# Ledger of designs, part 28: VH-VL binders against DNA polymerase theta (polq-1)

Target 1, 171 residues: DNA polymerase theta (polq-1), of Caenorhabditis elegans (a0flq6r38to208)
Amino acid sequence: EARQFEDQHLIFSAPTSAGKSIVAELLSWKVASTGRKVLFVLPYISVAREKLHQIQRCWRRDDISVCGFIGPQASNPNEWLGAVCTIEKAASLTNRALSEDWFEEIGMIVVDEMHMVFDSSRGAHIEHMLSKVLLWNQSALEKVRIIGMSATIPELYRIGKWLDGAKVFEA
Key: E = the ipSAE of ESMFold2; O = the ipSAE of OpenDDE; V2 = 0.75 times the mean of E and O plus 0.25 times the DockQ between their complexes.

## First folded at step 16 (VH-VL; framework fv_imvotamab_arm2)

Design y4 (from x2 with light chain Y35W; at its last look DockQ between E and O 0.92; V2 from the best seeds 0.81)
Fold by OpenDDE, look of step 16:
Structure y4 (fold): chain C 171 residues (1-171), chain A 120 residues (1-120), chain B 112 residues (1-112)
Amino acid sequence: as target 1 above (171 residues)
Amino acid sequence: EVQLVQSGAEVKKPGESLKISCKGSGYSFTSYWIGWVRQMPGKGLEWMGYIYPGDSETRYSPSFQGQVTISADKSITTAYLQWSSLKASDTAMYYCARGSWLHYGMFDYWGQGTLVTVSS
Amino acid sequence: DIVMTQTPLSSPVTLGQPASISCRSSQSLLHSDGWNYLSWLQQRPGQPPRLLIYKISNRFSGVPDRFSGSGAGTDFTLKISRVEAEDVGVYYCMQATQFPYTFGGGTKVEIK
C-alpha cells in the first residue's frame, strides 16, 4: 500500500499556487535526487522562465542540472535531471524520449494549470502528451508519476479519473 | 493505435444467458470508461451504460437498469456486457465505445459490434 | 431524459452539393462546467458509428474539414460543405450533458 501510494498520481487544487508549488517541488526534488528525470510543464513562457530560475537556484546546491525548453529557445544541454518546459516543448520532449528510447529515465511530470485540459488548444496537447505517459505506465516497471496543479473547479474529479484514479487534494 | 475488439456474433434462445466482451488496446485502459450502445435492427442508437475500469464505477441507463450487467477485467483490458436471461427483444447489434472523462460525449473509438440474435 | 430531435429524417443530396442536418434538444445542453456536450456521429452502411464532432464544433482527428458543427443551447447543426460518395450513411446527434446520454433519431444521407 505504501509503494502504491508513492506511485499514485496527484492533483493539487488551490486558489493560489504557492502551497501547490512547494509540495510539487519537494516531491520533484526527491525524484531528481534518485537520478530520474523530472519535467515541469508550464502554460506560458514568462512563468516557465521564472520557474526555471527558481528550480535552478533550489537544486544547485545538490548539483542537479536543470535546463529549459521554453518557446523558441535553441540548443539545450543533453545531460539534465530537471527540465522546465512550455506545453509544446514538453510534448516534443516526451516524443523524443519515446523515439530515442530514454522514456524510462523520466520519473515525474509536473503540470501547472492542468485545468486547461478542458477548454484550450494547449490543453489538448497536455492531454495527448499525458495519454502517452499513461499508456507507458501500463507496462512499465517503474512508472512515471504525474503531479497536476489546478485551479479549484467543480470538475476536478474528472481529471482524477482520467489520471488513473489520481488522489485529489483541495485546499 | 487505439482499438476495441468485440467478441463474435451470438445466436441464442430465449431464457439463455450470454456474456459478450470488448477488449481495449493501444491506450491506458484504466484512464477511460467503456460504454455500451444497443442498436436494434433498422433502428437508432441507444445508450445502455458505462463502466470505468479504474475503479469499476458502473452506471446504467434507466431503461437497462436491472436488465443487463456491465463489468470489466482490467488485467486483460476487457469490458463485458451480460444477460442472465435473454429475450427475443434483445436481438440487436451491440457496440462498445471508449469515452473520455475530460470531454463528455467524446466516444472516439468504437468496437466493430456484436450481433446478438435471440429466437426460439 | 433529454429528448434529441433530428431533422430531416432523410436527406437526398447530389454529389458535390452541401447538406445540413438539424438537431434540437428538449432542454439546454449547457453543462454546469460551461460546455455544451453535443456530438455528431456517422454510421456508414454495415459499419459501427464514427465520431465526427464533439462539443458542438470540434472535429475529431481524421475528420475532413468539409464537416462542421455549430449551435448552442437547444439548437445544433451539422453541415457538409460538399457531399462525397463516402458520406452516405446515417448521422446521429448525441447529448452527453445529462445522464443518460441520448441520441437523435438519425438522419439518412443518400446520393440522388
Scores: ipSAE 0.893, ipTM 0.938, lowest interface PAE 0.5, mean pLDDT 94
Fold by ESMFold2, look of step 16:
Structure y4 (fold): chain C 171 residues (1-171), chain A 120 residues (1-120), chain B 112 residues (1-112)
Amino acid sequence: as target 1 above (171 residues)
Amino acid sequence: EVQLVQSGAEVKKPGESLKISCKGSGYSFTSYWIGWVRQMPGKGLEWMGYIYPGDSETRYSPSFQGQVTISADKSITTAYLQWSSLKASDTAMYYCARGSWLHYGMFDYWGQGTLVTVSS
Amino acid sequence: DIVMTQTPLSSPVTLGQPASISCRSSQSLLHSDGWNYLSWLQQRPGQPPRLLIYKISNRFSGVPDRFSGSGAGTDFTLKISRVEAEDVGVYYCMQATQFPYTFGGGTKVEIK
């Protein structure tokens, strides 16, 4: 029962990105501090690069390794607790986690601009990725928590329903 | 991958109760609607109602309000359609279908159907 | 309730020729979110319904590209560019813009 409250998915929509971003970053830091992986999913390379540098700066104090899965990559460390990904790279990474049997190491997925799930093109990647997470959570002992950051739109409650009753915080 | 498997055909008499089932597999059962559709012999399709198993939110089409009960047991990923007292006019094929919260009208997977026959 | 009216009721078609099915709604299907929730279903003989098209023109996965949907407001069309033997069956439009969801009366497509 106490696990149910910690595993409840959340969607934040607020007038300023700073307010909702800070909450998501604190929640993700807490998960990473317990030794579980956190994925940050962003829609654009430029925003993802900025977020990568921001999180690397913040988590360096605690020696928490953060890697990017953004655009061109020669190689990437195998040992990390934070990953900043574009949408397509995040979908590939989660598929890899399932096929290579380390999906249980993922504690949280943070999706920026989550309202893009309604987009019939790029939104499909988010929808398919999170649908696999939701299926995983049906039988897993170690569940994945989904945190969404979204623009304020009337349709957010539909995402909340789809994410197995996620709590929606609207400004 | 995604499947909806319905319970087998039923032969009943007027006045008897009946509960038919629709078991979902291969997806997160609590993330989608399950809708029920009636097709009377030789006729078209009619929505009866639907349930969101995540919180048991249930909606009935006006013609079926008070005539049937729609429910779900998420622990066994199963939705139900139930009559307390069958009538001969309930003779029909009954389908379940999965519906999306993200794309209304996308009922992408359907059960095989349950034939209910009500006669003496 | 939104009434969905399909024409024709029956569409006998020569194999390899196009077919066109019309669906008219009694009121606009434009939802407050900006989408029109008009879907097309196919029911082959002895089978459950199958989704072909959702949101007017989006083909569902695995549906051949010979099926296309179009329309706006209250007037919608499903086209089959070249009818194949396996396309025999009854086609339904349906709206999910507002509750209760409603079906059209169906259009039987058959090979002459």
Scores: ipSAE 0.644, ipTM 0.832, lowest interface PAE 1.1, mean pLDDT 89
ESMFold2 (binder alone), look of step 16: mean pLDDT 92; pTM 0.939

Design y5 (from x2 with heavy chain S100Q; at its last look DockQ between E and O 0.73; V2 from the best seeds 0.00; counts 0 for: pae E 4.2 > 2)
Fold by OpenDDE, look of step 16:
Formats: C-alpha cells, structure tokens, sequence
Structure y5 (fold): chain C 171 residues (1-171), chain A 120 residues (1-120), chain B 112 residues (1-112)
C-alpha cells in the first residue's frame, strides 16, 4: 500500500504556484537523486527559462545536471538528469527516449499549468505525450511518475481519473 | 499503433442471446473510454453507451438502458456489448470507439464494426 | 436530449470545388467548463466512421488541411476547400456537451 502511494500519479491544484511547485520540486529532486531522469514541462518559453535557472541553482549543490530544451535551444540528450522543456520539446524528447531506447531512465514528468491540456492544439501534445507514458507504464518494472500542477478547475477530476486514478490535492 | 478489433459478423434469431467484443491494443486500455455506436441499415449513427475499463464505470443512452449490457475485461483489453434476447430491430452494424476524458466526444479510433443480423 | 440537425441531406459537388455542411443544435453546446464539444466525423462507403474535427475547429491527426470547422453555440459548419474523390461519403456532426451524446442525421457528399 505504501509502495502504491509512492508510485501514484499526483495532481496539485492551487490558485498560486508557490506551494505546489515546492512539493513538485522536492519529489523530483528525490527521483533525480536516485539517478533517474526528470522532465519539467512548461507552457511558455519565458517560464521555462525561469524554471531552468531555478532548478539548476537548487540542484547544483548535489552535482545534478539540468538541461534546457526550450524553443530552438539544443542540449545533449544523455548528459542530464533534469530537463526543463517546453511542451513541444518535451514531446520530442520523449519520442527520442522511446526510439533511442532510454525511456526506462525517466523516473518522473512534472507538467506545469496542466489545465492547459484542455486547450486544443498544445493540450493535444500533452495528452499524446502522457498517453505514451501510460502505455509504457503498463509493462515497465519501474514506472514513470507523473506530477501535474494546475489551476483550480472543475475538470481536475477528469485528469485524475485519466491518469490511472491520480491523487488530487486541492488547496 | 492504436487499434480496435471487433468480433466477426453474427447471424441470429429473435430471442437468442449475443455477446460481441472489441479488443483494444497499442494504448493504455484502462485510461480511455470504450463507446458503442449502433448504425441500422441505411441509417445514421446512434450512441449506445460507454465504459471506462479502469474502474468499469458504465453509462447508457436512455434509449438503450436496460436493452443491452456493456462490460470490459481489462486483463485482455477487451470490451463487450451483449443482448439477453435479440429482436429483429437489433439488426445493425455495431462499432466500438475509443473515447477520451480530456476531450469529450473525441472518438479518435474506431473498430471495423460488427454486423449483427437478426431474422426468423 | 440535444437534437442535432444537419443540412443539406445531400451535397453533390464537382471535383476541386468547395463543399459546406451545416449543423445546428437544439440548445447551446457550450459546456460549463467553457468548451463546445462538437465533432465532425467522416464515413466513407463500407468503412467505419473517422474523426475529422474535434471541439469545433481542431483537426485530428492525419486530417488534410482542406477540412476546416467553425461555429459556436448552436451553429456549426464543416468546410471542404476543394473536394477530392476520396472525400465521398457521409459526414456527421456529434455533440458531447450533454449526455447522451447525439449525432446529426448525416450529409452525403457525392461527386457530380
């Protein structure tokens, strides 16, 4: 039961991002500390850049490499444990992980502003990417954990149920 | 790739029972709805109901409530549509389709259909 | 139930010419979550339905850009900018704003 809780997907909902971001960052740090890769998915280039610098500063003391896949920026696909990505780049990176056979190295995907999944075009990319993760998890020995951060919206229960009964925390 | 494969055509008599199947593959079966749609000969599409294999939540269209049973076996990624007693009016093509939580009504993948013929 | 009404019933079109299909709902398709859950499906002869458009105007993967959807509230339109031979079939609108989901009666697109 404890193991099930540890592997359960999580959705954090709050009006402000401060509290849920801290929890997500702590959980992701634990995963990265075990040597598994963590993806941070952000909706906009500007917020992705800020997150990149923040995570780099926080994880520097532990010698955890954090790279950015933001817009036209290119990074080494193998020499990192933390990746901060825009939605499109995250989708591309996960596809590469599958095709290059290193998807098992991914331990967690953190999606910020997850409520955007309901927005048509970009939301479809998020859905498609996470669908691949769910499929992978069906047969994986060690599953990829999904953390969603969202504004408070009525649709949260839909996301929770879709993500294999994710635990929803509302503040 | 995502696929829904349905069972073969059925020829039955009124009063007989029937259970047709829809097997999903290439995706997380428990994370998406399976809907059933009826299309009578030469007619349009009718939504019958849907099931969420993850927890077996099932909902029927009022027109089909009590007329059919929708179920799923997630261990073999298969959904079912069954009748306890067929009628001639049940003659139709039956499609299964994958539905999503995130985008209601987006039946993005469909089975090839199962033709059911009920006649004396 | 929400009733979906499509016009025309039949649309004969010359190859390369545009086609337009209308779909009206008996009540607004604006869901409480702020979205209109209107989809368009294509059914070619002897084939299962195929998703073309979802949420009014979003093309599904693999759908050619000659297909476009528009509208809001109770009035929706599917347009084919230049009809090709492979576009022959019956097109359906479908609402998923309210249970049960309901389809339009269909519009048959044919080549003249």
Amino acid sequence: as target 1 above (171 residues)
Amino acid sequence: EVQLVQSGAEVKKPGESLKISCKGSGYSFTSYWIGWVRQMPGKGLEWMGYIYPGDSETRYSPSFQGQVTISADKSITTAYLQWSSLKASDTAMYYCARGQWLHYGMFDYWGQGTLVTVSS
Amino acid sequence: DIVMTQTPLSSPVTLGQPASISCRSSQSLLHSDGYNYLSWLQQRPGQPPRLLIYKISNRFSGVPDRFSGSGAGTDFTLKISRVEAEDVGVYYCMQATQFPYTFGGGTKVEIK
Scores: ipSAE 0.500, ipTM 0.831, lowest interface PAE 0.9, mean pLDDT 92
Fold by ESMFold2, look of step 16:
Structure y5 (fold): chain C 171 residues (1-171), chain A 120 residues (1-120), chain B 112 residues (1-112)
Amino acid sequence: as target 1 above (171 residues)
Amino acid sequence: EVQLVQSGAEVKKPGESLKISCKGSGYSFTSYWIGWVRQMPGKGLEWMGYIYPGDSETRYSPSFQGQVTISADKSITTAYLQWSSLKASDTAMYYCARGQWLHYGMFDYWGQGTLVTVSS
Amino acid sequence: DIVMTQTPLSSPVTLGQPASISCRSSQSLLHSDGYNYLSWLQQRPGQPPRLLIYKISNRFSGVPDRFSGSGAGTDFTLKISRVEAEDVGVYYCMQATQFPYTFGGGTKVEIK
């Protein structure tokens, strides 16, 4: 019963200014604490940099490494459990995880502004990335959990249905 | 590779039951609609209804409500179209198609069709 | 139900020349989410339908750029800029803005 909720995908509906969710933060920390990777996907570089610093500070006490995949980098850290990514970088990183055979190390993907899946220019990156996760989960022993944070819109039920019956929590 | 494979052609008599199948592969079966479309000989396409295999939500076009049953077995990634008592007017080609939740009207992959012939 | 009316019923065209197919809906296809859910399908002889265009003008993957869609409100058009031999078949418009989803009656495209 409790394992079912832990494995179920979740969508938290909140205004952008109140986009933080203590439940999503605790769930992602719990996953990282088990040694599995967590990806945070954000739509804008400035917001992603702020989130990166926030997560790095919060997780440093538990010796959990967090790196950014936000823009051009002079070096790519080899070891991390948290990754803060822009949409396009997250899509690239998940493709690399599949091709390099470490996708099973991913325990959770947290997507901020998930309603952007409907965006005509950038939504396809989110859709394609999450479609690969959904396919992976059909046969995987270690599944990837999707956590979404979204604006309140009527179309959230469509996203929830698409994400294999994700539970929608509205603020 | 996304693929929808339907069961083979059927020749039946009026009053007999029939269940035809549509097996999906290469995608998350529970995350997409499966819709059924009828094409009578020499005629156009008619939407019959659809099912979301994730929770078995079904919708029927009004003219098909009560005439057929749409179902799915997600454990074998298969959708079904079923008649309890066939009529000669059920003679047609039947297609299944995968439908997007995010982009309505995007029926991107189609089965090869199942020809059902009902004759007395 | 939203009625979809296609014209012409038949479109014989010379190889390499353009073809234009019209589709009219009995009411606006504007969904509450701001999109119009109008698709175009191609059915070659003896084949299942295949998706060409979705949401009025978006070309599905693998569809040649000679196919284009346009329209708004209740009037929609599929154009083939240069008809090729493999374009022979029946073309259907379909609305998915309102359940039940409905098809146009079809337009047969043939080479003269």
Scores: ipSAE 0.285, ipTM 0.737, lowest interface PAE 4.2, mean pLDDT 87
ESMFold2 (binder alone), look of step 16: mean pLDDT 92; pTM 0.941

Design y6 (from x2 with light chain F99W; at its last look DockQ between E and O 0.85; V2 from the best seeds 0.81)
Fold by OpenDDE, look of step 16:
Structure y6 (fold): chain C 171 residues (1-171), chain A 120 residues (1-120), chain B 112 residues (1-112)
Amino acid sequence: as target 1 above (171 residues)
Amino acid sequence: EVQLVQSGAEVKKPGESLKISCKGSGYSFTSYWIGWVRQMPGKGLEWMGYIYPGDSETRYSPSFQGQVTISADKSITTAYLQWSSLKASDTAMYYCARGSWLHYGMFDYWGQGTLVTVSS
Amino acid sequence: DIVMTQTPLSSPVTLGQPASISCRSSQSLLHSDGYNYLSWLQQRPGQPPRLLIYKISNRFSGVPDRFSGSGAGTDFTLKISRVEAEDVGVYYCMQATQWPYTFGGGTKVEIK
């Protein structure tokens, strides 16, 4: 039962991002500390850059390499455990992971503003990317854990259903 | 590639039981629900019900409540539609379809259909 | 139950000409989440239904851009800008705003 809780996907919903972000960052740090890769997915370049700097500062003391895949940024280091990405770059990165056969190295994907998945135009990339993760998890020995952060919206439980029975926390 | 493959055509007599199947592949079976749609000969489409294999939540249309049983075995990514006692009026094509929780009405993938013929 | 009414029942069209199908619901399809869950499906002869449009105007992957959906509330329309031979079949609107989900009666598109 405890193992099941540790492996299930999570959705955090709150009006402000402060509380849910702290929890997500703590959980992601634990994963990165084991040597597995963590992806942070942000909807906008500005917030992605801010998150990148924040995570870099926090994880520096533990010598955990964090890189950014944000917008038109061209060059990134090959070795990293934390990646802060825009939605499009996250999709590209996960596709590369599949094609280059290192998807098993990914331990967690943290998606901000996950409520965007209800918007067909804005959420299509997130949905497509995470659908691949969900499929991967069906046969993987070590699954990729998904953490979604969302605004308070109606029927948030639907995202939980989609994410294979994710636990939903509403504040 | 997402696919739904249904079991073959059935010819039955009234009073007999029947269980047809719909196997999903190419996607996370427990992340989507499977619905069943009836199409009587020369008629339109009718929703029968759906099941979410993730937790086995099942819902029936009122007209089909108690008339059929919808189930799923996620270990083999297969959904089922079954009758305990067939009637001649059950003669129809039956389709399974994948549904999304994110976009209601987005039944993006369909099985090829299972023809059920019930006659004395 | 929400009743979906399609018009016309039959739509004979000339190749290359446009076609329009109407769908009306007995009540508003606006869901509490702010979306209208109206879909359009195509069923070619001897084939299963195929999704064309979801949430009024979103084309499903692989659907040609000659198909378009519009509307809101209780009135919806599917348009085919230039009918092709492969477009022959029965088209259904479907609401998924309220369970049970319900289909329109269908519109048969044929080539003159």
Scores: ipSAE 0.896, ipTM 0.941, lowest interface PAE 0.5, mean pLDDT 94
Fold by ESMFold2, look of step 16:
Parts: structure tokens; sequence; C-alpha cells
Structure y6 (fold): chain C 171 residues (1-171), chain A 120 residues (1-120), chain B 112 residues (1-112)
């Protein structure tokens, strides 16, 4: 009951190149430190590869394993708590988590360039993946928290409504 | 899979009250709108109004303001359309439809319809 | 309210031939976010409406590629490249740029 505020989804926006990435990384580290999985979703392989190395360096000091899903994916879920994924790989990984019955181990999904959800092509994978998360959360004992990082646009409130009342922070 | 299932057909007399339902399943009910559409016999479609169950935000088309009440109970994932006093002119087919925040005009799932007949 | 005007009211078509339905709005459908929220719906006899196209030209999932939408501003068109028996029904355009959302009067497509 007292944990109900920890389930609120968040959207951080910034006007240029980067947003409140450090805040999202600290929140995700907190989740991983409790033994729950965190998925980082990035739109481009090069950005995802850079993020993977960054998170691996930071979390290795705390003995937290991080894997990349930006190429051939062969890791089983017992080998990692952090996953850095491209959009398409994240969608595949969450489908796998549902079918292999470990979705409850996921504590947080962090989506970069969240505004891409309005794009009918690549955005559809984000929309479908997060729609499954929202449905999961309706009945789950252990809910998944969604953290979005986005460009500053007027339409962010629509994403907030869709994500069950996510709180929007603008720079 | 997403479904909208409406309550069954109704035969009523003028002056009676009526509440028809639209139950959503297979998706997060509080993440989408539910809109109501009337189709009078042999006629086209017209929007009556909608509700966003997430915060109960409700809007009515001007022609229906004060004529019906739109509501939802998110604990049972159900939206409602209600008349306090039916008229013979309320005889029509009524549809519910789910609307997207991400793509306006994308009413992707529709209920099967509820036929309301109000005898003169 | 934005008035949506469809032409023709009825379109008898030979099986396998194209059909074209026009829709005109009384105002531009360009929303402040840069999209035009013009949709096309199909209502087969005895069935509820079904979404075909949203945002002018995006086919909804499961809609055959023989359906295409085009247009800009106030003039919009739905084309069926090869009419099949299952395409019989009434087609509606609808705007969702401005509340209240409004439908066109419908175009009945039938096989002659």
Amino acid sequence: as target 1 above (171 residues)
Amino acid sequence: EVQLVQSGAEVKKPGESLKISCKGSGYSFTSYWIGWVRQMPGKGLEWMGYIYPGDSETRYSPSFQGQVTISADKSITTAYLQWSSLKASDTAMYYCARGSWLHYGMFDYWGQGTLVTVSS
Amino acid sequence: DIVMTQTPLSSPVTLGQPASISCRSSQSLLHSDGYNYLSWLQQRPGQPPRLLIYKISNRFSGVPDRFSGSGAGTDFTLKISRVEAEDVGVYYCMQATQWPYTFGGGTKVEIK
C-alpha cells in the first residue's frame, strides 16, 4: 500500500541532445540493487552500444551484470539484471519474458526518445511493448515502472495519459 | 486480444430510464478513451461523446449535452451510456469504440452494438 | 462543427474494378501537432463500423492493400483498387481534428 507511489511512471524531457539521463540511471540502479531487472531501450545501435559500456562500468562496481541486446542475443535471464536494447530487440525480449515466465522479474523499463511512439513505423514496437506492460500491471503483484526520456514537445501530455497518468518533468 | 462487449438489446417505453454498458478487455482500460456513436435506423453515424476512464474526463457533442450521461467504472473495465427519460426518437443502434491518445481518429475496436427500441 | 461531405451517395461497381470515394471538410483538418486526423471506416451490412485508414493514408492492421487513402487540406479520397464481394457496405469518412468529431454522410458501395 505505502509503495503505491513507486509505481508512478515518469517522463523526463530536455530541449537538446540529452535530458535527465543521470536521474534515470540512478533510479534504475536503485531498482537493480534490489535484484530486479532493468531494461534500457535506445533507438540506435551506436547509442545503445555506448550506453551499454557506460552502464556496465558503473554497475560492475556493485557486482551487477549488464548485457547487450543490440546484436545476436544468446544470454539467458539468469546471467544479468541490466539489459541495454534497441527498440526492436526490447520488444522481442519482453515477449520472451512473457512466454518464458520471467516477466515478473522486470522492475523497470527505461525508454530513450520516448516521443518516437508517435511514429507509425518504429514507434509501433514501443507502443506494443508498453501496452503489454500496462496490461501486466493491472493484475501483477510486482509491477513494472516505465521511465521515459523525450524531446521537449507539446504532445508529451498525451503519452502521460496513455501511460496511466505518468508524471511529466520538463527542463 | 482487445474486445468491447456491449449489453443486449432493449425494448422500452417513453419516459423510462436506461443504462447500457460496454465492457473492455485485453488492454489497459485507463489508457484509452471510450466513445459512443449513435446510428438511427437507415441513417449514418454520429458521435455522442466520450470518456477517458483514467480520470473520468468526459465530453459531449452539443446535440447530446444534457440528453445522456456517459460514465465508467474502471474497477470492472466498463463504460456506460445512460438516459434518465427515453423518447421515441432515441430508437437507434448504439456503438462504443476505443480511441487512442497517440493517434487521434484511430478508433480501432468497436463493440457489437446495442439496439434500443422505444415504443411510442 | 466541421461538416464532412461525401460523394457519391451510392457507387455501384463491377466486381474487380476500382472505386473512388470523395470526402470534403468545411475546414482544414490540419491539427496543431502537424497531422491531419482524417479516418475512413467501413460498415458491412449488419455489422459495426470497422477502421480502415487513419491520418489520411495509414492502413490499419489487417486492412488489405487494395484500400488506399490520400488528400490534403479539405479534400480527401478513399480508393479501392479492385472491388471484391466482401467490400460491399457503407463507407464513412470522419474527422478527429476538432471536437465534436464528425462523420460524412456515407457512400454505399455495391456490386452491379
Scores: ipSAE 0.686, ipTM 0.863, lowest interface PAE 1.0, mean pLDDT 89
ESMFold2 (binder alone), look of step 16: mean pLDDT 92; pTM 0.935

Design y7 (from x2 with light chain A96G Q98H F99W; at its last look DockQ between E and O 0.86; V2 from the best seeds 0.82)
Fold by ESMFold2, look of step 16:
Structure y7 (fold): chain C 171 residues (1-171), chain A 120 residues (1-120), chain B 112 residues (1-112)
Amino acid sequence: as target 1 above (171 residues)
Amino acid sequence: EVQLVQSGAEVKKPGESLKISCKGSGYSFTSYWIGWVRQMPGKGLEWMGYIYPGDSETRYSPSFQGQVTISADKSITTAYLQWSSLKASDTAMYYCARGSWLHYGMFDYWGQGTLVTVSS
Amino acid sequence: DIVMTQTPLSSPVTLGQPASISCRSSQSLLHSDGYNYLSWLQQRPGQPPRLLIYKISNRFSGVPDRFSGSGAGTDFTLKISRVEAEDVGVYYCMQGTHWPYTFGGGTKVEIK
C-alpha cells in the first residue's frame, strides 16, 4: 500500500538574490527538519564553499549535519541531511543515490542559477539530473521537490513547463 | 531508457477512420512535446503537428490543420494521431518524436514508425 | 512557413573522405533568446530518423565526433570528417526557431 505526496516545484526570479536565497533556505530547512535530505546545487566552487559555511552555521542550531560535495571528499549518506554541491558533483551524487538505493531519502533539490539549464554544456548536467527526479516522482511515495533560483529572463516559463508545471515567482 | 513505441502497421480503405498510437516510457511524459511526422513513400519528412501532454496544448502545421487530430492520454503516457476519413494520399510512414522545451528543434527520440496503407 | 533548402541532393563519397552538406533557411534562425535552433538528423535506410546535432553544433549523446555542425543566421553546414560505411543514408536539417518547425528536403550520402 502506498500514498502519493505531491508538492509543486518552484522557481524564484528576482534582480536581487537576497529574497530568493532566504525563501529557498527556509523551505529547505523545513524539509531537513523532517529528516529528509536537501541538495543545494551551485555553479561555482567559491560560491558553493560560501553557501556551505552559511548553511552549516544556520543548521547547527538544530544539529543538522551539512556536507560539501565540491572536491574529492567521500561521505556516507548517513553522515548528513544537507549537501552543498557543484553542478557536476550534484549529478554524480544523485546517480549514486539511485544506484545505492537511498534516492527516496532526498526531499528537495535547490538549484542556483537555474537558467543555466539552457546552456548545452554545464546545463546538460542540471537537465539530466532533474529529468531523473521528474521520472522518479511519477511513481514514488516520497516525492522530490525542486526549487530553482534564477535570473529574471523571459524564457523561465519554458523551465516551468519542463518541470511539470513549476510555479514561477518573479519580482 | 527512453522509448517511443508506436502501434503496428495498418491497411485501410478510403473513407475509414484510424487512430494510431505512440507510447512513451523511461521519462516524464508530461515534461516534453510529442510531434508527429509524415514520410510519404520515397519522400522527405514533414511535421504534422505537436502536443504537449502536460496541458494538452496542441499545434498543427498549416497543411495538416483540420486534416488530423492529435491527442494524448497522460495516464497511460500515450499520444495519438487520428483521421476521421482516410484518403489514398494518406499512404505513408508516420513517426512520433519527443521534443524539448529547453532546446527547440531537439527531437531526440523517435518511434519506430507506423506504416499506413490506404487503397481501394 | 520557413523554407529550408539543402544542397547537394546527393553526395556520393569515397570511404574515409570528408562530406559536407549545406542548409539555408529563408529567414534568420536567431531566436529572441539568443540561440539558433538548427538541428541535423540522419535517416539510415529502412530506419527512423536519428538526432545528430542540435543548436547548430552540439552533438547529441552517442554521436561520433566525426560529425560537426557550423553556421549562423541563414547558412548552416554539417560536416563528416571521415565518412564510414555506417554513414550511408539521408540527412535532414530542421529549424526550431519559427513555428511551425520545418525540414530541409534531405541529402543522400552514399558510397562511390
Scores: ipSAE 0.727, ipTM 0.872, lowest interface PAE 0.9, mean pLDDT 89
Fold by OpenDDE, look of step 16:
Structure y7 (fold): chain C 171 residues (1-171), chain A 120 residues (1-120), chain B 112 residues (1-112)
Amino acid sequence: as target 1 above (171 residues)
Amino acid sequence: EVQLVQSGAEVKKPGESLKISCKGSGYSFTSYWIGWVRQMPGKGLEWMGYIYPGDSETRYSPSFQGQVTISADKSITTAYLQWSSLKASDTAMYYCARGSWLHYGMFDYWGQGTLVTVSS
Amino acid sequence: DIVMTQTPLSSPVTLGQPASISCRSSQSLLHSDGYNYLSWLQQRPGQPPRLLIYKISNRFSGVPDRFSGSGAGTDFTLKISRVEAEDVGVYYCMQGTHWPYTFGGGTKVEIK
């Protein structure tokens, strides 16, 4: 039962991002500390850059390499355990992981503003990317854990259903 | 590639039981639900019900409540539609379709259909 | 149950000409989440239904841009800008806002 809780996907909903972000960052740090890769997915370049700097500062003391895949940024280090991405870059990165056969190295994907998945135009990339993760998890020995952060919206439980019975926390 | 493959055509007599299947592949079977749609000969489409294999939540259209049983075996990514006692009026094409929790009414992938013929 | 009414029942069209199908719901299809869950499906002869449009105006993957959907509340329209031979079949609107989900009666598109 405890193992199941540790492996299930999580969705955090709150009006502000402060509380849910702290939890997500703590959980992601634990994953990165084991040597597995963590992806942070942000909807906008500005917030992605801010998150990148924040995670870099926090994980520096543990010598955990964090890189950014944000917008038109072209150059990135080859070795990293944390990646802060825009939605489009996250999709590209996960596709690369599949094609280059290192998807098993990914331990967690943290998605901010996950409620965007209800928007077919804005959320299509998120949905497509996470659908691949969900499929991967069906046969993987070590699954990729998904953490979604969302605004307070009606019927948030639907995202939980989609994410294979994710635990939903609403504040 | 997402696919739904249904079992073959059935020819039955009234009073017989029947269980047809729909196997999903190419996607996370437990992340989407499977719906069943009836199409009687020369008629339109009728929603029967759906199942979410993730927790086996099942919902029936009122017209089909108690008339059929929808189930799923996630271990083999297969959904089922079954009758305990067929009637001649059950003669129809039956389709399974994948549904999403994110976009209601979005039946994006369909099985090829299973023709069920019930006659004395 | 929500009644979906399609017009016309039959739409004979000339190749290359536009076609328009109307769908009216007995109640508003606006869901509490702010979306209208109206879909359009195409069923070619001897084939299963195929999704064309979802949530009023979103084309599903692989659907040609000659198909477009519009509307809100209770009135919806599917348009084919230039009908091709492969477009022959029956088209259905479907509401996914209210349980049970219900289909329109269908519109048969044929080539003159």
Scores: ipSAE 0.901, ipTM 0.944, lowest interface PAE 0.4, mean pLDDT 94
ESMFold2 (binder alone), look of step 16: mean pLDDT 92; pTM 0.941

